# Ledger of designs, part 1: VHH binders against Probable cyclic nucleotide phosphodiesterase syc0937_d

Every score and structure here is a prediction.

Target 1, 255 residues: Probable cyclic nucleotide phosphodiesterase syc0937_d, of Synechococcus sp. (p05675)
Amino acid sequence: MVEDFAGDAMTLSIAQITDLHLLVDPQAALRGCVTTPRAAAVFGNLKQRSPDLLLLSGDLSEDGSPASYERLRDWVEELGCPAIAIAGNHDQPERLTEICGRSPFMGEPVYSIQGWRIIALDSYQPKRIDGRLRGDQLDWLDQRLGEDSSPTLLMLHHPPVLIGVTKMDAIGLKDGPEFLEVIAHHQQVRLVLSGHAHQAFIQGRGLTTFLGCPATAMQFDQPELPAGWRSLELEPDGSWRSQIHWVDTDSIHFA
Unless a header shows other numbers, all headers, positions and changes below count from the first letter of the chain; antibody chains aren't numbered by Kabat.
ipSAE, averaged over its two directions, is called F for ESMFold2-Fast, E for ESMFold2 and O for OpenDDE. V2 adds 0.75 times the mean of E and O to 0.25 times the DockQ between the complexes of E and O.
[cut] stands for letters that were removed.
The coordinates of atoms that the task and the answers printed are left out; those that the model quotes come from them. Centres of patches stay.

## First folded at step 1 (VHH)

Design f1 (framework vhh_7nfr_2)
Fold by ESMFold2-Fast, scan of step 1:
Structure f1 (fold): chain B 255 residues (1-255), chain A 120 residues (1-120)
Amino acid sequence: as target 1 above (255 residues)
Amino acid sequence: QVQLQESGGGLVQPGGSLRLSCAASGFTFSDYAMSWVRQAPGEGREWVSSISGSGGSTYYADSVKGRFTIARDNVKNTLYLLMDSLKSDDTAVYYCAKEYYDLWGSFDYWGQGTQVTVSS
């Protein structure tokens, strides 16, 4: 766990990136979109902003190749920022853990940072597009939340709420209702971040705000939109601010 | 100009097998996921199977799992559906569809369809 010095703590600056769909060949396209330069442009934008923590909310690789994860790792090392990564449905989880499971990547599912708890959840299902947390992880989450009342941010790849897009809602988090029941018993859960949808959304339920992040690869219903990422500023008192950032791919600088 | 052309449909007895093909042209075939979607007489469209652009990932409807196999040949720009242990309920027009994005059933182009009839 990361130590926190409450009272003297500053604002925690977080960047969320998601759905990079990196391929072994850096020139390869997915849906006519060459994904590597779009991700590179986002990392260039992040370097100028110097976040305290990077959250990578899944679908980091399209093909699960070692080369795609090594490319990601090199960018995170260059950024100089600690990172928490989870698998999406396109990832190869064991290879992700092997290559991106060591510094600067953080390997634990729970961290206490500047008055907040950050918990990473695994919704990956082998050979399926949709997600599921399962009873053992839901019980584990309930226990973790019961032990500490600090303002909490949860991250998972699949949206646990319906976003109003029929095809996306068909492949979301299948045990979303069970997850939402767990969260309803823990007032300290302030934020739930997800990827998968390749679009931004915001939905409030009780005291919790659910935030979807646009992809760095492509946006599903608006292909003209550039790569996107989310910034968050978390205060020690549990207040927060968040914003979506769009990165112009015409200004890509390869390093 | 995007073109998708199905072939290989026909009449088959229950328990039989068929191999459907879809010839694709007018786009970079290996860049796009491809799907098979069927429509039985008087019913709505049902998604059957999808395959990623590289062929590394395949997905199946529960109704066809273990009986159907989706495959592609990116050198020949051809999509396949290998159909084993056919049932009367598999009777439908089968459409080759190009995925618009990485969404189940989100398609921008459809073939003309090929009829599969499983008779008693």
Scores: ipSAE 0.000, ipTM 0.177, lowest interface PAE 12.2, mean pLDDT 86

Design f2 (framework vhh_7nfr_2)
Fold by ESMFold2-Fast, scan of step 1:
Structure f2 (fold): chain B 255 residues (1-255), chain A 120 residues (1-120)
Amino acid sequence: as target 1 above (255 residues)
Amino acid sequence: QVQLQESGGGLVQPGGSLRLSCAASGFTFSSYDMSWVRQAPGEGREWVSSISWSGGSTYYADSVKGRFTIARDNVKNTLYLLMDSLKSDDTAVYYCARDEFYGSEYFDYWGQGTQVTVSS
């Protein structure tokens, strides 16, 4: 990680991983997929890329167990880059914060890094699958965006846009229209990243691009696909590049 | 042979309740996500609710959320839809459907349907 977060013009290299669904037992399967080796293989791929920042966009644990979060924390510590994590609907948010709320994890919702602003949003609802930001957080977001016109990347777990998959759209961000209204007033919002859908998508609205990330656990529409993750390269002028990476677990041994 | 057979439909007054059942046979029921889909007179098919293979995740259309509950019994190979606070707009033929693996919108098998009529 570069030392000053607001330094000289430099490309910011980001990795996004999502929907890891880690279980207390590292050999346990969810929907026929053993999730721990798939996540481990992705972390192996990340070590070869050496990102500046890791974004973890929710559903990190399936069961909310301390062991699952400690396993995640160990991988992030070994990777050696700072991380921003948010809860998905399967997570236990208090436990995530307790275990992953210290270095190398970053605890604030807003960061200025290499000319970009990164804002993490909380769409978690207790005992619900769908997400909601709520009026107070939407008002807070509007105020934060009004303070700084730097190119901005937002991260939330639940997709704020319809992706054309009826079942996923029914459990997305419930106050998505309100969120879209807020960001429509702020031209500096370039990217909105989400998980939840267990598939890649790309959708443009105004000056903002919405990017969905495949899961490390399993993909819903194409279960034969391997674990996936997203790379992003952000330039200080607000331009960006992104790519999906697929990681085969059969050729990689991570214990 | 895959079979899905619905029951429990009927005539009910607005504000009433019904429980639909779907008996599944000819496949490993516990390995598939299951859905309820309805078709109102003169309209296309509308997805209503889905339940994951384990029963750990449930999903609802906004039009029925808070009023309908989907459930399954993997020992009895049966899918349920518990419908409360029924409205005239809920009048439709209700179909039990087997999802393609991992919660796809694509359904490979459908039941024959059961008629639900909500009128005074």
Scores: ipSAE 0.000, ipTM 0.192, lowest interface PAE 14.6, mean pLDDT 86

Design f3 (framework vhh_7nfr_2)
Fold by ESMFold2-Fast, scan of step 1:
Structure f3 (fold): chain B 255 residues (1-255), chain A 121 residues (1-121)
Amino acid sequence: as target 1 above (255 residues)
Amino acid sequence: QVQLQESGGGLVQPGGSLRLSCAASGFTFDDYAMSWVRQAPGEGREWVSSISWNSGSIYYADSVKGRFTIARDNVKNTLYLLMDSLKSDDTAVYYCAKGLYEDWYSPFDIWGQGTQVTVSS
């Protein structure tokens, strides 16, 4: 069920997590990183912050296994927070929908919450690492944006902008230029959130800010960094604040 | 059973060329990324190049970029490494490696036996 935000502050508090790369075996490692404990630590941090809405921006499972999605679903259920999830290139979209397609997960691509509109986009391509929205979805997005001038946040897995990292830019959103042309016609688009890059970035274009989120799994080129997530505070007038949070999982073993 | 078998190595002079092949069997070849990894005498393994399942993503180590070309033939279940402008520093055993997934950055789960490349006068 959608959350009723009957507070006096009118601020929408959002948490974004991404690139969890959960494996069927909770002790399994990816690139030397045991991903399940890092994701669990982030959910522990989220429980302390009590966000109004959780955004899961793809690569939630590394292997697409039912067990990995069930683990994710159980954590989101325990958190008690409404959630919107999209597939990344490692996900199995059908299994994600099957297992995480019930409360507290929201099933529609468009939501109006506390004066903001949130739209989830699908950049998944079968058996490919790069993303593509395709012409039909771009036309659909253009129509949805034309219907409502409320401040809008878009979420997709693949970065639609070049971030200046050669390897990541080679596997980003292949129809990024077409996407950028669509949103340039809709000044109410204030935020575009993505995962995939396993690092934070911020880039402005017109009135739109593009935000990359660090992974809960591993950070590319900086393996010493802990699991990360992004908070956002959205105001009904379209203003916003955002911050990256880094999560220490076990201070007992730090020297 | 899963098997990777390299061939095409040998002795070549500096500036020469070689073409390595890797014959894959026992799995659906076009579902996985494939890579070349080398090991020089007395050194650890060095990643050389990776190619995604459909050749849509191809990457090279800086040491070989512009000299080597990775390619795959999904009909013949064969991976290739075309090596031009060979240098003495390219002397190594070259291994074919299968990815765990279709992505070029996937970890390797199966390795071939290797083929020796020696670059000397």
Scores: ipSAE 0.000, ipTM 0.129, lowest interface PAE 17.4, mean pLDDT 86

Design f4 (framework vhh_7nfr_2)
Fold by ESMFold2-Fast, scan of step 1:
Structure f4 (fold): chain B 255 residues (1-255), chain A 120 residues (1-120)
Amino acid sequence: as target 1 above (255 residues)
Amino acid sequence: QVQLQESGGGLVQPGGSLRLSCAASGFTFSSYEMSWVRQAPGEGREWVSSISSSGSTIYYADSVKGRFTIARDNVKNTLYLLMDSLKSDDTAVYYCARYPDEYLGYFDLWGQGTQVTVSS
């Protein structure tokens, strides 16, 4: 008999997209950027790559409109893979849950997938730009992490670490130090993904790597950069690899 | 050739001390966060300690705090782990590991490991 030991059979392929800032009008611009075509181009790129799981790390809508979330839902349905979405500070969380709270969107905060645990955290604060997990969610997270030692990926919208950009660090995760204290007690946390910063970053602490993802909308301080997204390949043994992908939205000749 | 090579392991009695070294070559050592990771027989890998590229930020696993000291010499391209008050539970293969570059994952470079055995 032939046994398939190809090594990649159990690899979990993830795409992370963030900070789409979709508006009710698909031709509307935010800070000079027409956001809908940039997000659409990224979804086109994702269809070619066929990820196993899509992570949407917040600021999915700029205006919280039903039309913006319905447009997002249509793209995710067309992509055909399961998705986990969290709210960013621009989102309307109730509207996001109403429209994107059913298949192919996953509604629980914790999932076990191919040897990994994926945990989605809510840093949204009503009428605030900065984020906060709060004591109840931090205690909840500590309990979830104590029950299962599987390699774990956490996703939240606001970066829990300082990235060295004064304006972004002023509006990051306000209880970041408390979050980092929880994570320090759980060596199985391998990855923490975030949006919000509209730029890529990487920071290590113990066995945990903190990864920022570029926006599909626009990059802060580098408006010439195209829409971006992050790929991740997670192995059952807890190893991983990741890459940023840039999508040229002006490439009319390469449909 | 990009590589990490550990040395300094051995057999020691409980309460004893060992100093591990890791020689780095083929890359700019001073630009990377470095870590020590251990693996006991039949167990998964356990992170022990990390040190920032400059040496200014240091982290320890709770199991080794107050007993182990991580240090680096960026002139000699060498990472160190001073292990004091060793316990039988510290028996493991100790690996030197480099934190990943922007496009690579978790510990993109590993040494061959050095065996530490704490036994009476």
Scores: ipSAE 0.000, ipTM 0.153, lowest interface PAE 16.6, mean pLDDT 85

Design f5 (framework vhh_7nfr_2)
Fold by ESMFold2-Fast, scan of step 1:
Structure f5 (fold): chain B 255 residues (1-255), chain A 120 residues (1-120)
Amino acid sequence: as target 1 above (255 residues)
Amino acid sequence: QVQLQESGGGLVQPGGSLRLSCAASGFTFSDYYMSWVRQAPGEGREWVSSISSSGSTIYYADSVKGRFTIARDNVKNTLYLLMDSLKSDDTAVYYCAREGWLYDTPFDYWGQGTQVTVSS
């Protein structure tokens, strides 16, 4: 269903949200931040913008509870666009797959959409904060990239590059150097999206741009900032535009 | 005012067990990541273990993994460290610490510490 598109390729409008840290109690706080209404406000903003694809780049639940994933599922169903979700280190991947394993959530790791390839990667490690793709997934990625030269966007939860923050770099992608070596052999990789850092960053390496997305929950370096999300407009020729959006929770209500 | 009070330290033989507790007050305990940090005589502070606000995310220093268990009770506002198979190298003052809002200020409040001595 998502492997082919009909007609002439056009601009692909993507929304990335990350690090929602939803809790069973919608009034519960994490580090002084009530996370549920911040995520709800972002979904309200997304509904007004009507993206073609939603990317959910991990740490969707703080407690892994069924109620937190059911709330996420209900919001994505109300938004009504296709969604690709990956687990972050706080998630329960089996629970995420169980509850969010139906339309509009998509289950394949590779998609061809409007002239682009979107590949979702799993950096989750049980009972660890840091991430790892492992040799089997790196070999799999190398093979997938070798099969199709279309401009490619990769998504993973843990940043594969050092962002210059000692504590975050200590808990990033542990096999980042191995990942960077794989993608260095595939010039079609234009974008790598990640969450985890609870801040926006932009870093260029070769022909690839690495983009960090602010959390909907809280921003570690700037806790005064509201919930954030990233828009991307991908053109069939491989060009792209991106912007961070900040959402005031006081102005938007979303069920 | 934020207060963290450790208890449960003492003298124990190698291979023994101890249970440390930290009573928290003056803040919403269930909103914060909590950690245990230790300091051996003449050494710097060494991070031991951390637990998320809900208790769902836990991680350990390699030196204690498989021997120590961190836990929390959000109803009682108490953090725990269960220490099994204690070794002489575990001798230190153990501090309860609240993780700060910013990752570059990792601990914003500390307890006074509780002494653990592992000796025959």
Scores: ipSAE 0.000, ipTM 0.175, lowest interface PAE 14.4, mean pLDDT 86

Design f6 (framework vhh_7nfr_2)
Fold by ESMFold2-Fast, scan of step 1:
Structure f6 (fold): chain B 255 residues (1-255), chain A 122 residues (1-122)
Amino acid sequence: as target 1 above (255 residues)
Amino acid sequence: QVQLQESGGGLVQPGGSLRLSCAASGFTFSSYAMSWVRQAPGEGREWVSSISGSGGSTYYADSVKGRFTIARDNVKNTLYLLMDSLKSDDTAVYYCAKDYEFWSGDYYMDVWGQGTQVTVSS
């Protein structure tokens, strides 16, 4: 309900979740981890924090099943905040769009909200693990960034930077150098969010900060870590703050 | 229930060749990347090779690149590892794994079969 000035630029509260790897069977385990309860616990945590916007940065389903996307859709509908979802390499993009293609999920790639621009990018490649934005999308991104100098947050599934993990760097964004060249010409790009790596990272390049998000499913190199998610608070002047949140799920076990 | 059954190992002389097979059941095989992982006596698990669900992308450890070829038959639900120019340091139990093993590193190594022994000895 409205108690403040309508249309005033205020702090934008964002939650990023990624790499949920939901399976058709809610009790199915991946790497000895039952993924559905971990994602459910994160949504419980999000409900208590009431973000303004939910960013879902890919690998939302492990098997691409309708049941896995319906489960995700139902949780997002219950949370009640607007959501922007992109496919990761495990997803079925057509099915994701079909099942999660209605409110509160948002369908456009570009949004202006509270003085910021949010741009969702598609790095999905059919039948491949690694990502690519491709020339057409890179040209499109360059044009969109040239139109508006507002502080900008970009989201893509595959990390566009090397994170120093050989296995992950081998399957990252293959046209990362081309992407980095595009954004180097646009000083307003403040944040680039990604999933895929199943770990938090932070890397600065020029005026842009690249942030990796832990998975809700499992963390690859730190088995003691629970499900994770990232909060962001974006100010209209382009300043921001961010924090990783860990959510304990005593009813599940890790390998 | 996911089942992976490896076969094709054996004793071979240095410079020899072997073809390993992994029969998969209990999941939609073509929807998952597959990997080969090996473990030598007294050592940790080492990732060897991975192949995407369609077979369109293949990845190799530097130690085997140019000598090993990973392949899959999505009609037969079978994963293969073609091993040429074998060396004594290739001696290990070879395990077939769904794509999650490619991402896991040592902390999360969870193998789905009993493995197949490869011994390279003169």
Scores: ipSAE 0.000, ipTM 0.142, lowest interface PAE 15.7, mean pLDDT 84

Design f7 (framework vhh_7nfr_2; at its last look DockQ between E and O 0.01; V2 from the best seeds 0.00; counts 0 for: pae E 9.0 > 2, SAP .701 > .668, placed apart)
Fold by ESMFold2, look of step 2:
Structure f7 (fold): chain B 255 residues (1-255), chain A 120 residues (1-120)
Amino acid sequence: as target 1 above (255 residues)
Amino acid sequence: QVQLQESGGGLVQPGGSLRLSCAASGFTFSKYAMSWVRQAPGEGREWVSSISGSGGKTYYADSVKGRFTIARDNVKNTLYLLMDSLKSDDTAVYYCARYKPWLSGYFDYWGQGTQVTVSS
C-alpha cells in the first residue's frame, strides 16, 4: 500500500525517434527503403501514445533539404508535444535549427521537466561521419551537471560507447572516453540516448545506462525489421523503464 | 546591441603567420566564452578554437592544434587568433563568435568575417 502513494507520482512519458533520413521527394528510397512513409507511420503511433516529450536524436534529413525539415516540423506540430531535436551527421544543422527551432521545438539544450533534466549534446562534425563533442562542450556539460543533481538524461547522435560492431564503432563518438570521464563525476546521469547505429542496444556503466534507438528508416542489424522507436517512462525518483516499438508499414501497405 | 568586428585577415604565403582580432561590444565580454569559426568558399562552417571567459582554458580543432593560438584581452574587449605555419587548407573566411552551447548553432552572435588566403 505504501507504493500506492509512490505510484501517484507523475510519470514522465518520452518518445525517442532517430535516423529518419527524410528526402526532399517523399517517395524517394534510400538503400531500398522509402523513408518518408516509415517516419509518417511512426508519427501515427506516437499520436496514440501521447508522450509528454519527443526526442529526435539526429539524421532527421538525409539531404538536408528545406522540404524534408518542413515535413518533420509539420508532423511534430501536429503531434503537439514539446520536442528536442539534434543534428546527426547527415543533417544540415543551421537549416534544422532555422526550420525546427520554434515551439513546440525547444530552443535550449537543457530542459527541466517533472524532476528530470534533459540535456541535448551536439556531436556533429562538418564533412565527417563520426562524432566529437570537443573539450569546450565537455567542460560545459561538466559545469551543468555540477549545478544540479536531479536525475538526468543525456541525448547525442553518435554512440559514446563501443557497441561491438566494428564498422559502427569506427564511426562513433571519437572523444567517447573523455565523455565517459565527465559522466563518472556525476552519478545523477541515469540515461544516455543515441542514434546513428540503426539498431537497438543497451549497456550499463555504474548507475548510467546507454540506450541505442533503432531507426525509423532501415535497420543495420536486422534489415527485415520495420521502423522502430523507443518509449521511456521516467519516475521522479530517478527510476525508469524503456520499450522498443516496431511499426510495420508493409503490413498496411497495399501494392 | 551585441557587435563583433573582425580584422587582420589578408593574403599570406604557405608557412606564414597572421594575427586576427575581434573587437567586442554590447555585452560583458569577460562573462562569455568566445570562438573562432571558419568557412572555406562553398563549404560548411568549421569550428576552429574556443576560449573561456577568463581566458584560462583554450580548445582547438585537431586541424589547427600546435599552429594556432587563441587569446583574449578582457580590458580591451578583444579576441585574438594567432595563426602560425599556415597552409592552403587554412584559406577561409574567419568569424568571431560568442559561445552558446546548443547544437551546431551554439554561437548566438557572429561577426562579418575576415578573409584569410594562403596561396603561392
Scores: ipSAE 0.012, ipTM 0.494, lowest interface PAE 9.0, mean pLDDT 88
Fold by OpenDDE, look of step 2:
Structure f7 (fold): chain B 255 residues (1-255), chain A 120 residues (1-120)
Amino acid sequence: as target 1 above (255 residues)
Amino acid sequence: QVQLQESGGGLVQPGGSLRLSCAASGFTFSKYAMSWVRQAPGEGREWVSSISGSGGKTYYADSVKGRFTIARDNVKNTLYLLMDSLKSDDTAVYYCARYKPWLSGYFDYWGQGTQVTVSS
């Protein structure tokens, strides 16, 4: 039996990775980008950092193949920390859940960790590139946020804000305005993480900060940049800091 | 890089005492809970004791309660295990491990271990 230390004030270290676009063939390239080695390099870097929690914000697989998800599972298991994974528009959600649905992957949408709430949202739409919080998910979110005033981090694949890139804004979260309306009524929401954009961005609205994350795969409009990921440090008092990390695949080996 | 190095193990008679140390480096020691885990011959790993980052909270397996004391010196970046009234069943390799309490909890770094043998 290992005791719980939840009562101690500790910084929660989070790593966000997104848009891995893993393929069945680890040597295959997507638009000239061999995605598997890039993702592997990022995981190699993460092992050195030892995050407390891994957030995977979608487009984990390009082809939805079992092999792609199994590879991801193996990497996450080797990393050893808990992980929360959501689907992007390139994923096969059922297969993702099947292969990445048990420890160390956490399958619930809501968690309370060291004074923070973490809520994973599903913006996936079948056979669509753009996103939407389907069903009563917005009402669900509003209800969840009404239940607890703890500082909250939300994660979804599609950016709920316009990032100023026309082609990306066209395929973002279609019910973004509705999402933002919900968030506006809950000031405990401090962070909204997203993927899909294949680039970092930062926007603020009230007490809420919207953060985009570079891809482990290719970067849009910045193809010269290597694989990237985002670190977060969350404090029990609701304060936080974040940083973008770039990983050189030539210098890091991950078996 | 994170490093953990145990020391202080050895051969001791039943009823004897030992003090194990674990030197930590490569991270802010005081921010992490630390644990001792042991593995006896032919057995799986057994949790022994844990201590919070500040040292304010300590936990023990029932098998060692009242006999073992976990402590830490955050200035020296050292974890300790004071073992009194040792029994033959305490014979094991003792590992120092960094504990992450998030969600299900886990150990992310381990030392190489130090051998403790309790025998007449």
Scores: ipSAE 0.091, ipTM 0.534, lowest interface PAE 2.8, mean pLDDT 92
Fold by ESMFold2-Fast, scan of step 1:
Structure f7 (fold): chain B 255 residues (1-255), chain A 120 residues (1-120)
Amino acid sequence: as target 1 above (255 residues)
Amino acid sequence: QVQLQESGGGLVQPGGSLRLSCAASGFTFSKYAMSWVRQAPGEGREWVSSISGSGGKTYYADSVKGRFTIARDNVKNTLYLLMDSLKSDDTAVYYCARYKPWLSGYFDYWGQGTQVTVSS
């Protein structure tokens, strides 16, 4: 979606899901958590919500298997909304692109939607857990932000800010300071969404709010918490609302 | 139709030099950043170097800084990699790639590759 509908734009309803860690075997557990049913329950919740756009902020597969990405694709097709996916450090980017690189998945890094710009960034590094955008992508981002002052939402897998969790901060975005310097020069950047941390967080810096999303798989420091996802409502004037939703996988819901 | 074609690879002794070329067609070359990416046998792809569309900015992997130089000729639609002080660890297939961040790790089009072997 390159078209800008700002003059007639409505509220844009977005769902963010992250860190699904899907395995080839739908019964397989990661850290004592069977990941497939938790992701499935979240998609059930999303179907009732009917978002306009789905953002998948990385670590979608644990093992990079074709079966895990095909399972994800089937859920997104059933949901029936467009999706933007990025790789996390556990993903296999080539297989993700091959299986999820076509409709309903969107294939460009920049979209103008309902008066907002959505920019997807790639922090994936081969053979590494931590992330890096690199100087070439940071310069590209600076140029894109300089050409259009519309309210902007950025999505990347690795948190660009320290969240106060030593183990996660050790494997975050290695060139986070350089990224923060770029966005500090662009007042239109309202939101920066990330995964990786397996917990919700919120941090403000200037006019930018940094939002971490809980995993659908497991929450690292609070394993008793269910699968989570984030909703966002974006207004054409640049205002927004957001909340975390927790999905209980142990009970039958009648709705 | 976007096409990228590498040339200039071959066998070279340690400490030697090679110049790789990439002929680009099917798009406005000067509007795109271009990159070199390599892959050694049994290894993943390793980014080597990038150059902005104008040629005003260049970037290098730590493993090649001071030894390799990336350059472009926007009149001839050609990308270059000048490789000096070659080491056995530089043995790989070298790919020319058009830069596009996101989906597939920064690149939307790849050449077929050119083999560089550094051996006595």
Scores: ipSAE 0.013, ipTM 0.379, lowest interface PAE 8.2, mean pLDDT 87
ESMFold2 (binder alone), look of step 2: mean pLDDT 87; pTM 0.884

